# Designs tried in a protein design chat: VH-VL binders against q0atu2. Part 32

Target 1, 119 residues: q0atu2
Amino acid sequence: MLDKKARIRTSREYRNVFEKGKRLSGRFLIIYYVENALDNNRFGFITNKKIGMAVIRNRIKRQLRAIVREYQGQVKNKHDIVLVARAGIGKSSFEGMEKDYIAIMKKAGLFARNANKID

## First folded at step 1 (VH-VL)

Design r2c (framework fv_recibokibart)
Fold by ESMFold2-Fast, scan of step 1:
Structure r2c (fold): chain C 119 residues (1-119), chain A 121 residues (1-121), chain B 108 residues (1-108)
Amino acid sequence: as target 1 above (119 residues)
Amino acid sequence: QVQLVQSGAEVKKPGASVKVSCKASGYTFTDYYMHWAKQAPGQGLEWIGEINPNSGGTNYAQKFQGRVTMTRDTSISTAYMELSRLRSDDTAVYYCARESPGDFWTAFDIWGQGTLVTVSS
Amino acid sequence: QIVLTQSPGTLSLSPGERATLSCRASQSVSSDYLHWYQQKPGQAPRLWIYDASSRATGIPDRFSGSGSGTDFTLTISRLEPEDFATYYCQQYDSSPYTFGQGTKLEIK
């Protein structure tokens, strides 16, 4: 899904986002986010057993990565962002997850509501 | 095989210091926090503190502040816990443990075998 | 700091019986940060249940964890001889990270 440099990969990096980051809850998602010292954004994804069986959790993780990848060009640079799936996400549609992601990113100020596409 | 191997038992006099080692193998040492815990004879577990092996950053429980120092040597994948000004109530088994990687990085999934430190004359 | 109180301190049961071990927190703990460890004499603790209810790798399905807020439970549906050990709950919700005092499950 995402290039390796755009992924949060280590326990210490996830922990930094949880400890120092801001939190914002949506309908199906919670995001934790913090500014980084890199020249790019990095994303992490957390699903837990409350969502459902492993096959459902793995599907949700793949779909969230696809959504993040599609909209990565609209996210303000230099942020580490962790998406945590809420229990109800397993019953959501792809469209529902996508709408929730866009809404929470806009509310967090990480995503311009009417951003113009420039390159 | 992911494994943490600790140094051997120590007998110390009151006022001395002790340095316990914890050698990691089977994973990337710098990617996971290392924790230390104390278990006095016949008692439960007590968290002492943590170290980020990549940065060297540490956080200690207030009870041990001023007496504990955690360090690491990345060239040999080894973490250290030094406890100074030893007292009789420091007699305990000391454990190192790795923070769980998985989807949540909060449980201690791999533990060292423990190091018995005895403080007496 | 969050204090975890386990009860009973000692639980004497026979193989085949059901065991229920309690862990109560002095303030609310997210279930995602409540874990259980098993320890046998002379051995290091071993991760048993994480995130209140998820079994660690290799842990038999007779073990289950549940609970939320301040009240957490570890249940063993049908005790086997190898299950007699001390069990500790732990919270990682708030620093300093604390353990309960342990419940010793003994054969009798």
Scores: ipSAE 0.013, ipTM 0.575, lowest interface PAE 8.6, mean pLDDT 85

Design r2d (framework fv_recibokibart)
Fold by ESMFold2-Fast, scan of step 1:
Structure r2d (fold): chain C 119 residues (1-119), chain A 121 residues (1-121), chain B 108 residues (1-108)
Amino acid sequence: as target 1 above (119 residues)
Amino acid sequence: QVQLVQSGAEVKKPGASVKVSCKASGYTFTDYYMHWAKQAPGQGLEWIGEINPNSGGTNYAQKFQGRVTMTRDTSISTAYMELSRLRSDDTAVYYCARGVSEYTDTTFDYWGQGTLVTVSS
Amino acid sequence: QIVLTQSPGTLSLSPGERATLSCRASQSVSSDYLHWYQQKPGQAPRLWIYDASSRATGIPDRFSGSGSGTDFTLTISRLEPEDFATYYCQQYDSSPYTFGQGTKLEIK
């Protein structure tokens, strides 16, 4: 499970990431990310109503958290990262979301070159 | 600091309506859903419904559908729950509680002190 | 709707003992949407454990949560006098959001 310290918990912190952070778009995901003054990374997750009904949005959010948790150790430290699901994500497989996450994190320079789950 | 302050106890006759208020402070009122829950004497918690203070959108438990109305006033950071056509089994403590925001899934992290509503002939 | 069944309904123990409280869901609930609340008589409930296993701010480490799918557990490793209260599990996975009926910890 993603520890309390690894989650963005307040609306203020989300706004900080959107206002000061960098943005990168993948096929199914957009990430916003900014360096923090903490000892660890924190993640936030946003699923827009355009993705589908609540059942689908909740499934997507669960799957994204599982992906982030799996690759937590490969992410460069001291960042607040918000994942925003794009409308097309509802038609993606778990594997498709995972591949998109890895690709966008590498492009952002946030992902270790030799992350253990990329091969 | 986050605080939810509810209106005082009410005594109503069967068939009347009651409107309970919940005033929020210490955070941006429109960023978090507001929930309402019922607790009859000696019983557990029962979810009544939720309101998105930003949009005014509501979602109610089927048991209360048609009798409950949730509203808010963003100018004074206050949420309201009105229950109509009161019955004796509506006698309970009613709580407001801060729910999830678009930005966080932590829910029911702060609660009001509760409002006792007594329905008696 | 998802029905949450807590067991036992009442648990009578002494300070110093270990408590194990169960919450079983009628269908699968994501651990990210299962929470536990503590309530003392005359008081509002207080968030105690969120996302199945994360302690809320100020909650001592003798409390732990675990579980996934349909089976969730709240454990108190060594009861203190202030821990005697009613504990409710709650799911936020699907509307209507539901609570278990509660487990009352009482002094033996």
Scores: ipSAE 0.012, ipTM 0.579, lowest interface PAE 8.3, mean pLDDT 85

Design r2f (framework fv_recibokibart)
Fold by ESMFold2-Fast, scan of step 1:
Structure r2f (fold): chain C 119 residues (1-119), chain A 122 residues (1-122), chain B 108 residues (1-108)
Amino acid sequence: as target 1 above (119 residues)
Amino acid sequence: QVQLVQSGAEVKKPGASVKVSCKASGYTFTDYYMHWAKQAPGQGLEWIGEINPNSGGTNYAQKFQGRVTMTRDTSISTAYMELSRLRSDDTAVYYCARAGEDLFSGTYFDYWGQGTLVTVSS
Amino acid sequence: QIVLTQSPGTLSLSPGERATLSCRASQSVSSDYLHWYQQKPGQAPRLWIYDASSRATGIPDRFSGSGSGTDFTLTISRLEPEDFATYYCQQYDSSPYTFGQGTKLEIK
């Protein structure tokens, strides 16, 4: 689970990222991201009903949070980042989601060098 | 595991205020919206409003706007609903309920408090 | 405000029979935001069907939900004694979130 400080929680905070942030689309994920005025990164997660039933959406959210937590140290500081799951993500493996996350974060310039997996 | 425990029954006079509490346990209190609903005797359910326990932000139904105030205390995982200028038609069971999913996408009420009977009489 | 109208108001049936409960919305509601709750006298409501058709945890297979747009249905294929209760539909598509007036399922 991410620390409270590392999570975007309010509708106002999500709205700020959507309105002022940049957008990049991956295969299974879209990220919206904006630099913040804090000393840390904050992450938000959206799984809408295009993905599938609640069981699938809940699994996806859990897996996305685990991936973000695993690679938290590689992310450039001072960003608010919202991950939006795309419709096809329900059929992806954990490894597929992880690969997509790393690829999109590198493309966004949010990983300074190649991301390394935590052993 | 997840429980919402509400305060006990109240009897009030017209014009008074009542403050009902809802203590959450078994989950991270700040990760889910808390909603309040009214059920008058022999009637159906009526949504009153919601609070984001993380931010304290609220949204109320028009009918209750100006008379209802929702607050929370994150240190004790407790949500409150205060209804002021009580009328006889405020006599009802009041429920707190958690919205499932998360703060952004909570869409259904998966857990409910046991209800608090508020009686408004002369 | 979206008004949900449930019909019938009271449905009198015997155990073993099929029950069909209707919920009609005054304007279109996404099926993803239409839910059903069961309430017994003296108890809090309990989530029964969410997202129009998904059974909540522990809800028997004899219960099914269907519908889209403005017309939603809760069906009980074979009534058991414990199914006699009041059922409420609810929309979460737009604020204020609203409930139907309820259908009371009673023993004939």
Scores: ipSAE 0.006, ipTM 0.552, lowest interface PAE 11.2, mean pLDDT 85

Design r2g (framework fv_recibokibart)
Fold by ESMFold2-Fast, scan of step 1:
Structure r2g (fold): chain C 119 residues (1-119), chain A 121 residues (1-121), chain B 108 residues (1-108)
Amino acid sequence: as target 1 above (119 residues)
Amino acid sequence: QVQLVQSGAEVKKPGASVKVSCKASGYTFTDYYMHWAKQAPGQGLEWIGEINPNSGGTNYAQKFQGRVTMTRDTSISTAYMELSRLRSDDTAVYYCARSEPWGSDIHFDYWGQGTLVTVSS
Amino acid sequence: QIVLTQSPGTLSLSPGERATLSCRASQSVSSDYLHWYQQKPGQAPRLWIYDASSRATGIPDRFSGSGSGTDFTLTISRLEPEDFATYYCQQYDSSPYTFGQGTKLEIK
């Protein structure tokens, strides 16, 4: 799980990322991202009804949090990043979601080191 | 009524730069992303990139990265696209277009009239 | 990047005929992220069908979109003179957003 200080929690904080940020679309994910004034990164996660029933949306959300946590150390510091799951994500594998996340984060210039090297 | 009005045609020499403008009216300029697309003569459309007018944050297609710069001026509701180190294959009509900022609904609902940029020696 | 291939490149038909325009994606595209635009000579593109099957405001019932995965279709049930234009498909399933090369619908 992500530390509470690494999570975007309030509607106001989500709105700030959407209004002030940039976006990039991947196969299964859209990210919205903006530099913050904090000493750490924060992540938000959005799953909507286009994905499927609550059970599926909750599974996807847990899997995305796990992926973000795994690659957390590679993300350039001081960013707020919101991951929005796309309709097709419910049919994706965990590996597919992970590869999409890595590709989109690299494309956004948000990875500070080689994401393929996990140590 | 939503309108996007672009600057007039430009003729440039290879190696020069060009800056095209897109003035928005009829909506809150900062509530929608602005995109730029290229259409070479007799060819299809090619997406160049997007800007969030509220923040100035940009994302460019890799093919144009390093040669394109997108900016905006919120006081006059105008977006700009500057393309540098012009080549003959940059000859095209350039369009601005608007999209929603949230979620997965990235369709270009309103377009500018286009700006012809001709690159010739 | 996802490559969209439209066929035919040019379709020559007469008013009153049915037109079927194809858009094939190099990899699967969710129907929620495929759009069609109409462009007439000297004009900007105009949003025509969004999310594969939804008509944009003001677009006549004779236009319909369908498809999923890699194969998408724009159908015009009975061509009117004003329908002769170039049609482009577009995906926003992944960045960079890409367009097909267009199908020119031409009067015979």
Scores: ipSAE 0.013, ipTM 0.600, lowest interface PAE 8.2, mean pLDDT 85

Design r2h (framework fv_recibokibart)
Fold by ESMFold2-Fast, scan of step 1:
Structure r2h (fold): chain C 119 residues (1-119), chain A 122 residues (1-122), chain B 108 residues (1-108)
Amino acid sequence: as target 1 above (119 residues)
Amino acid sequence: QVQLVQSGAEVKKPGASVKVSCKASGYTFTDYYMHWAKQAPGQGLEWIGEINPNSGGTNYAQKFQGRVTMTRDTSISTAYMELSRLRSDDTAVYYCARGDYSLEFGSEMDVWGQGTLVTVSS
Amino acid sequence: QIVLTQSPGTLSLSPGERATLSCRASQSVSSDYLHWYQQKPGQAPRLWIYDASSRATGIPDRFSGSGSGTDFTLTISRLEPEDFATYYCQQYDSSPYTFGQGTKLEIK
């Protein structure tokens, strides 16, 4: 589970990331990201209802949170990052989502070279 | 059933303001963005802006910035669009439409109001 | 702002024929943010295809969407009488969100 401090909570906070942030698309994920003025990273998760029914969307959100949690130690500090699931994600494997996440974060320059995974 | 019901037709003079309402039913009003679009007679659709009913936050197209104000009243599940300093080229049908809350940008407009005709004439 | 150009402006065909409607963007648009709407005279627009290729609820299989980058297409494999309407493409990739000028599909 992600710490409450590491979660984007309000629609205004999401809006700020979309308005001021950069966008990078992967196979199953799009990220929007911007540097924040806080002392920590925050993550948001968006699943379009056309990905599938609530059961599928909730599964995807849980899996994405688990992936983000595992790799949060590698993410450069002081960023707000929103993960948006693309329509095809419902048919992807957990491994597929994980690989896409890692690829996007590296391409965005958001992974610190010498950071370790969270234990 | 998910529905958006708009206020009735308005006739205004140049320089006046108009306020159109859009009442939502059949879903949680604060879970979905509300968009507004313009369609002049015989012309295509033009996006005006959006409001997040939960936060009250708004984004407007540059062309309408300074003349449009979007608000909502969550107690009655109603969104409003006010357009000021009306000109003849503001004569149009105005639509409200529900966007997907799960995508703050990129949301498709899946439910539309019936439209409100605003006529600006002297 | 991103300009969407639809072609042709008017397409005159008979029931049973295939229709191909084009939407070209002035700059690249992610397929996840390109949508198509159908509008009949005197009615509000209705979501038809979302994310470039996904049919909205209740939309018949004869409709398909495709495309990426700057070129998007809406195809109707065999026209039915109820399909004659104006179709608009729209991008949500960047604000302000913009619509194409529309393609009017009319009976020959």
Scores: ipSAE 0.006, ipTM 0.557, lowest interface PAE 10.2, mean pLDDT 85

Design r2j (framework fv_recibokibart)
Fold by ESMFold2-Fast, scan of step 1:
Structure r2j (fold): chain C 119 residues (1-119), chain A 122 residues (1-122), chain B 108 residues (1-108)
Amino acid sequence: as target 1 above (119 residues)
Amino acid sequence: QVQLVQSGAEVKKPGASVKVSCKASGYTFTDYYMHWAKQAPGQGLEWIGEINPNSGGTNYAQKFQGRVTMTRDTSISTAYMELSRLRSDDTAVYYCARHSEFGDTWSPFDYWGQGTLVTVSS
Amino acid sequence: QIVLTQSPGTLSLSPGERATLSCRASQSVSSDYLHWYQQKPGQAPRLWIYDASSRATGIPDRFSGSGSGTDFTLTISRLEPEDFATYYCQQYDSSPYTFGQGTKLEIK
């Protein structure tokens, strides 16, 4: 259950991140990220129709939210971050998506320290 | 104030097409997906499909695929659902409702149109 | 597709009594994707409870939602006359998005 305050909510908010943010691509994920003027991080998730039917897209969104929640304590504060699933993500395992997320976040310099799962 | 206002009741013959409109006001039309649902007399709700008003992209339930077309006109903040090759079991109230695809499930179907009765009779 | 089964189909009670409405899913549904709607005859559905347990704006605190996985419940602690309506659960976890068949709450 990712806090509602930590979710990017509208198409306009997503567009702001796309227009002003930096972009990094991983194997299964692309992230767009920008500093915000809030006290907290916000995350958005995009699974477009190239991924597959809505049932597949919703499953991927749930798995990505679980990954983000697990590592939220390692993310540098005051960022809006949008995760965009690439077409090949449906062929990945949960572990594969998790590894890709960690790698891309480290490359972006968004982890305050080495990422670890929240116990 | 958010409002979704639908077009008036329609009576059609079997084999005809019907096009129902849903005019949005009180919010940015392109920020929310528009969904359509069917409710046959005395029955529950059935999801028909969705449209992204920003891109025009659509997803339809398999049962309606090939007979339903969803469109929108951003200049007048209006969504449309057209159902073709009408049958007697298409007699129902059709509802539009908004939802935020980009905002996660925290914005479910929070506002609904008043409904449009479509009667298919010979 | 995920089938949502609501029980009972009809619940006959008097004002002042407690109502418990069940919604069971054929497959696991995340709580973030389970919502409840109230519908009165001749009216559009209204969002009532979202994300399994959050009350929509203006909904009295006598209404509560709970549950996870395959079992979800809507509870009304003390029925008021205005609460007699049909309640639908809905899942947005997987396509096609589905509704339960409804529980009709009627006055005894």
Scores: ipSAE 0.007, ipTM 0.574, lowest interface PAE 9.2, mean pLDDT 85

Design r2k (framework fv_recibokibart)
Fold by ESMFold2-Fast, scan of step 1:
Structure r2k (fold): chain C 119 residues (1-119), chain A 123 residues (1-123), chain B 108 residues (1-108)
Amino acid sequence: as target 1 above (119 residues)
Amino acid sequence: QVQLVQSGAEVKKPGASVKVSCKASGYTFTDYYMHWAKQAPGQGLEWIGEINPNSGGTNYAQKFQGRVTMTRDTSISTAYMELSRLRSDDTAVYYCARDQGTELYSSGWFDPWGQGTLVTVSS
Amino acid sequence: QIVLTQSPGTLSLSPGERATLSCRASQSVSSDYLHWYQQKPGQAPRLWIYDASSRATGIPDRFSGSGSGTDFTLTISRLEPEDFATYYCQQYDSSPYTFGQGTKLEIK
């Protein structure tokens, strides 16, 4: 669901985020994030075998892309962000994943805060 | 052998700052996050924050935000934690610990730990 | 933040007995992010059990971890003198990472 310009695709790009970035753990997600030299944000998605079978991993990946797509306009520009799905995310609801994403992004300072919501 | 060696005990007055060091050896310093934790006398462990030694990027527990600063020097494989505006309730043993969980699929656990640095805040 | 409550606070037993240590979380924690540490007086904590049930390198098989959701247990099937220490559970499920207050296992 994301524009290809907004996607992290190569192993080198993923490694750059992991090695140079910060991380923050939520309930179902870990994000790794670093400022980039582009004029846009890029997102990566990691779902591993601890989550479950391919059908479950593919569903989670699609749902995470949809969540990121929905909130992309609220993310501070010029960041590479990798979402790593944690074990147990496969048993989460879509709404549960969405809430976790919003909470962790706000805590990381990449989103607007709930306290002092001004447009 | 993977090892973390911390600086020695410190005695500070209220309002002062303290900077604790943690020297890593036996592994590639920049490959693993470093955590810091606090243990007040007779109490349990409390997480303070973490640093990515490669980038210098940090995340602190909200309780310590504004008073703690974590840095590192990659040339000597050493991490630092500085705590400012010291209060009596900052008296504690402070530990550094390596995060095993920097890779994609890891669950993150603390191994090894430094030996600890006692910081005493008294008049 | 997730609060971990350990019980009992102090457990007095003799060598040869079975020990059961509880860790209860204020909200669900994935077993992949629940770890146990052993600490002896004057020493740093040591990783003991990771991912709720996996023994760290060198840890005797008399130690076992179990549990999921909000309830986790560390069991020592037959206490040895060197097992008397304080045990802490820790969650790595969400930041800030938190520890339980500890269970002190002491010789009766």
Scores: ipSAE 0.012, ipTM 0.585, lowest interface PAE 8.8, mean pLDDT 85

Design r2l (framework fv_recibokibart)
Fold by ESMFold2-Fast, scan of step 1:
Structure r2l (fold): chain C 119 residues (1-119), chain A 123 residues (1-123), chain B 108 residues (1-108)
Amino acid sequence: as target 1 above (119 residues)
Amino acid sequence: QVQLVQSGAEVKKPGASVKVSCKASGYTFTDYYMHWAKQAPGQGLEWIGEINPNSGGTNYAQKFQGRVTMTRDTSISTAYMELSRLRSDDTAVYYCARGSTDFEPLSGYFDLWGQGTLVTVSS
Amino acid sequence: QIVLTQSPGTLSLSPGERATLSCRASQSVSSDYLHWYQQKPGQAPRLWIYDASSRATGIPDRFSGSGSGTDFTLTISRLEPEDFATYYCQQYDSSPYTFGQGTKLEIK
């Protein structure tokens, strides 16, 4: 689960990201992202009704939060990032969502080299 | 059970203030925005404002700015709306309503409503 | 502010008929921020349709919502006696968030 400080919580904050931010589409995910004036990143999650029933949407949302949390240390600081699940995401695996997330974050230039990686 | 329970009906004189409460139960109070709306007798709904129960931050419709104050007490999961300098056209049923979290709080639909509090302003 | 205008103000029909309720916005509203509520006398409003076209939990499939931009519609394919109520549209696209004035659906 992400800390509350790391979450976008108001409709106005989501709208700011949509209006001012850049958009990048992956296979299962779309991200909208913009620099913020804070010293930390904030994430938002949107699961559209076109994905399916509430049970499916809630599962997707939980899995996306888990993926974001896992890779939080690799994300360049000072960004508000909103993940929008595409209609086809309901048929993806966790691994498929994770790969898509990594690919789009790298393409967006939001993943930094991790100097603390232990091999 | 998930519910919002509001305080009882009030009768006030012009110039007085009224404070309506809205007690939440069955969910995490600080995870949802609380909104307030007004419905004058025989008329439609009018949005008054919102409060973020976690931060205490508020946003009010310009029409009510300066006369309305929204607060909350997280220890008892209760939101409050105070309307001051009451006029006869403040006579209405006042509702509290929970903001949706299906998209996180993006869509702004109100999926849970209090039963309403009738406020009558008369001389 | 965005003004929502509902038409007609009152719609008189009989059970079994089709009802079409209109909601027009003074400015474009994203369908993700257009919602409908049903209200019966003496009761609080109830969420009925959200995001322009999604039925709230438990709402019968005879109800459907549609529209985009400035024109939104709530349709009841075959009226049942319990459907006679007042319906309000609402936008959350910009503050202040606003409701339409309502359409009262009454028995002819």
Scores: ipSAE 0.015, ipTM 0.572, lowest interface PAE 7.0, mean pLDDT 85

Design r3 (framework fv_recibokibart)
Fold by ESMFold2-Fast, scan of step 1:
Order: sequence, then C-alpha cells, then structure tokens
Structure r3 (fold): chain C 119 residues (1-119), chain A 119 residues (1-119), chain B 108 residues (1-108)
Amino acid sequence: as target 1 above (119 residues)
Amino acid sequence: QVQLVQSGAEVKKPGASVKVSCKASGYTFTSYWMHWAKQAPGQGLEWIGEIDPSGGYTNYNQKFQGRVTMTRDTSISTAYMELSRLRSDDTAVYYCARSGDYEFAMDYWGQGTLVTVSS
Amino acid sequence: QIVLTQSPGTLSLSPGERATLSCRASQSVSESYLHWYQQKPGQAPRLWIYGASNRATGIPDRFSGSGSGTDFTLTISRLEPEDFATYYCQQYGDSPFTFGQGTKLEIK
C-alpha cells in the first residue's frame, strides 16, 4: 500500500484536481491530474456505486493502490493524480486494470521513461 | 496489543450448522477486513471469505457460497462465521485473521477453532 | 482462480544450510499482494513476508523474499533450528484469495 503522504485525503484537495487538472479516459479508468507544489506525488481513488457492492469497490481500490505503488517510481514527480474507476472495471482482471493504468499514464505523459516493471 | 480470540471447539452432526466467533481487541475493529480460513487435519490453508466490519459487506469463496454466512457485531468487536449443512469433510480448524496494514496481508490470526463433524 | 503451486512439498535440510522455497502462480500476481506465512504444528499461521519482499516486524535478516509475475521465492540464507516449519505463500490480488499447498521444512 501507499504511504499516507502519497494519498490525497481531503475533499478540498480532490476538488482542486477536478477543477484545475487535465482529464484522460482509459478503458476501465479515468485519471484527473495536476502538478502540485509539494515534494512528492499524491494519489486519490474514487469507486462509485455503478461498479458494484462495497466489497467489490473496496477490492478494486486495493488493487488500484497496489498497481499505483508498483509503478510509483516511474511517475513524473510533483503531481496530484485521481483515479476514477469506470463501471466496467468490476469485470476486469487485475492484469487488465494494470495494463489500462500503464496505457493511460503513458498517454498522459506522466511516465518519464519505460513504465514496465523489471521481470 | 492486537488480539483475536476465537470460540471453543465444536462437535456437530452432519446436516447441522456451526457458528464460530472471533473477538477482536487492541485496534479499531471497523478499520480492518476480517478473513476466515479452513485447515483440514494434516492439510493446508483454504480461504473461505472476508467481511468488512464497517459496512457488513462480505465476499465468499465460491466453494463455500450458499453454506457460509459472515456477520459481525461492532458493539462487542466480534466477527462470526456460520457454516451450514455440515459434512464430514468440513472437519477442520477454522481461523479468523485480520487484513492488516501491510498490503492487506493477514497480520494477526486467532488461535483457531476445531470443528468436528461426526455421526 | 489463481492456483499457487509450492515446490518442493517437503524440503529436508540441516541447520546451517540454505533453503530456497518456490511459489508459482497460474497467472500473474501483483508482488504487492503476494505474502508468506510460517506455521508450526498446533499453532496459527504467522505473517512472515508481505508484498513479496518485505520482512514482517521481528523477522530475522536471514529471511528474504523475491519475485514478480508468476514466480516467487522465499530464501533462508542459513537455517536455524527454529526455522523448521511449514511455509505458505498466499495471493490477495484476485478473489478467491488462495494459498499454496505449503512447503514443509524438516530436519534431515
């Protein structure tokens, strides 16, 4: 899991990303992202009721945090990034979510170099 | 200090049901998912399911779906697992375990409850 | 479901030797959600390694975990008598969450 310092925690901070940030849509994920004035990246996660029951939403959130943590070192520094899960994500495999995340982060220009982890 | 204390051994006849309890202390009960796992004599661990003590939402292994029910009582920080329509191959030690702070690993376990199904 | 296959099923070694325990997944598992537990007879399992490579609190430096994708390894660099136990790998990425069948480390 991500450290608390790497998480967007307040409604005010989420609003800032939505109002000032750029949006990019993938197959299962939407990201909103904006450069911050901090020393680190921060991530937020939103899973709405269209995805399914709380147990499914909480699992998706756990899996997204794991994916984000795994590729954290490849994300351009000083960004606030909010991941919003689309309704179809509940039917995706973990690998499917991971591939979608990599694809949208590369498309957003948020991965400075190769986004793939070392085998 | 985190502790999970389970109810005592049970002997049941085929077709009966059994309800095992797991009393948590030393942490905020509603902040951590609770798991249940089965270990038949001389065999390995098998995951049965999980419950969110805050929302009461559950997720069960399909092998046990239809026979298992997980509940909790937040007023006494206790989780329950009820297994119905017992068969001889349900004879096992049943463990509760907290999904912890370390990438949701099961960081604290109950002592186990032996359930014997015998005619 | 993701099947975790541990090898060997039983590993017979002497104190002082190196132990290498394998856990292979039927499909890719995020290393963040691959965990190892130690269990001694008559006791509950205990968290040993979390997130493929992180030692749980109090676990000696002789234990290390590694791996990614489908291939994960638990290594004990120099066995002590108290290390002889059964070790289980477990994935918590995709439901149903599964355990390997265990590797029993026994004294030769």
Scores: ipSAE 0.007, ipTM 0.554, lowest interface PAE 15.2, mean pLDDT 85

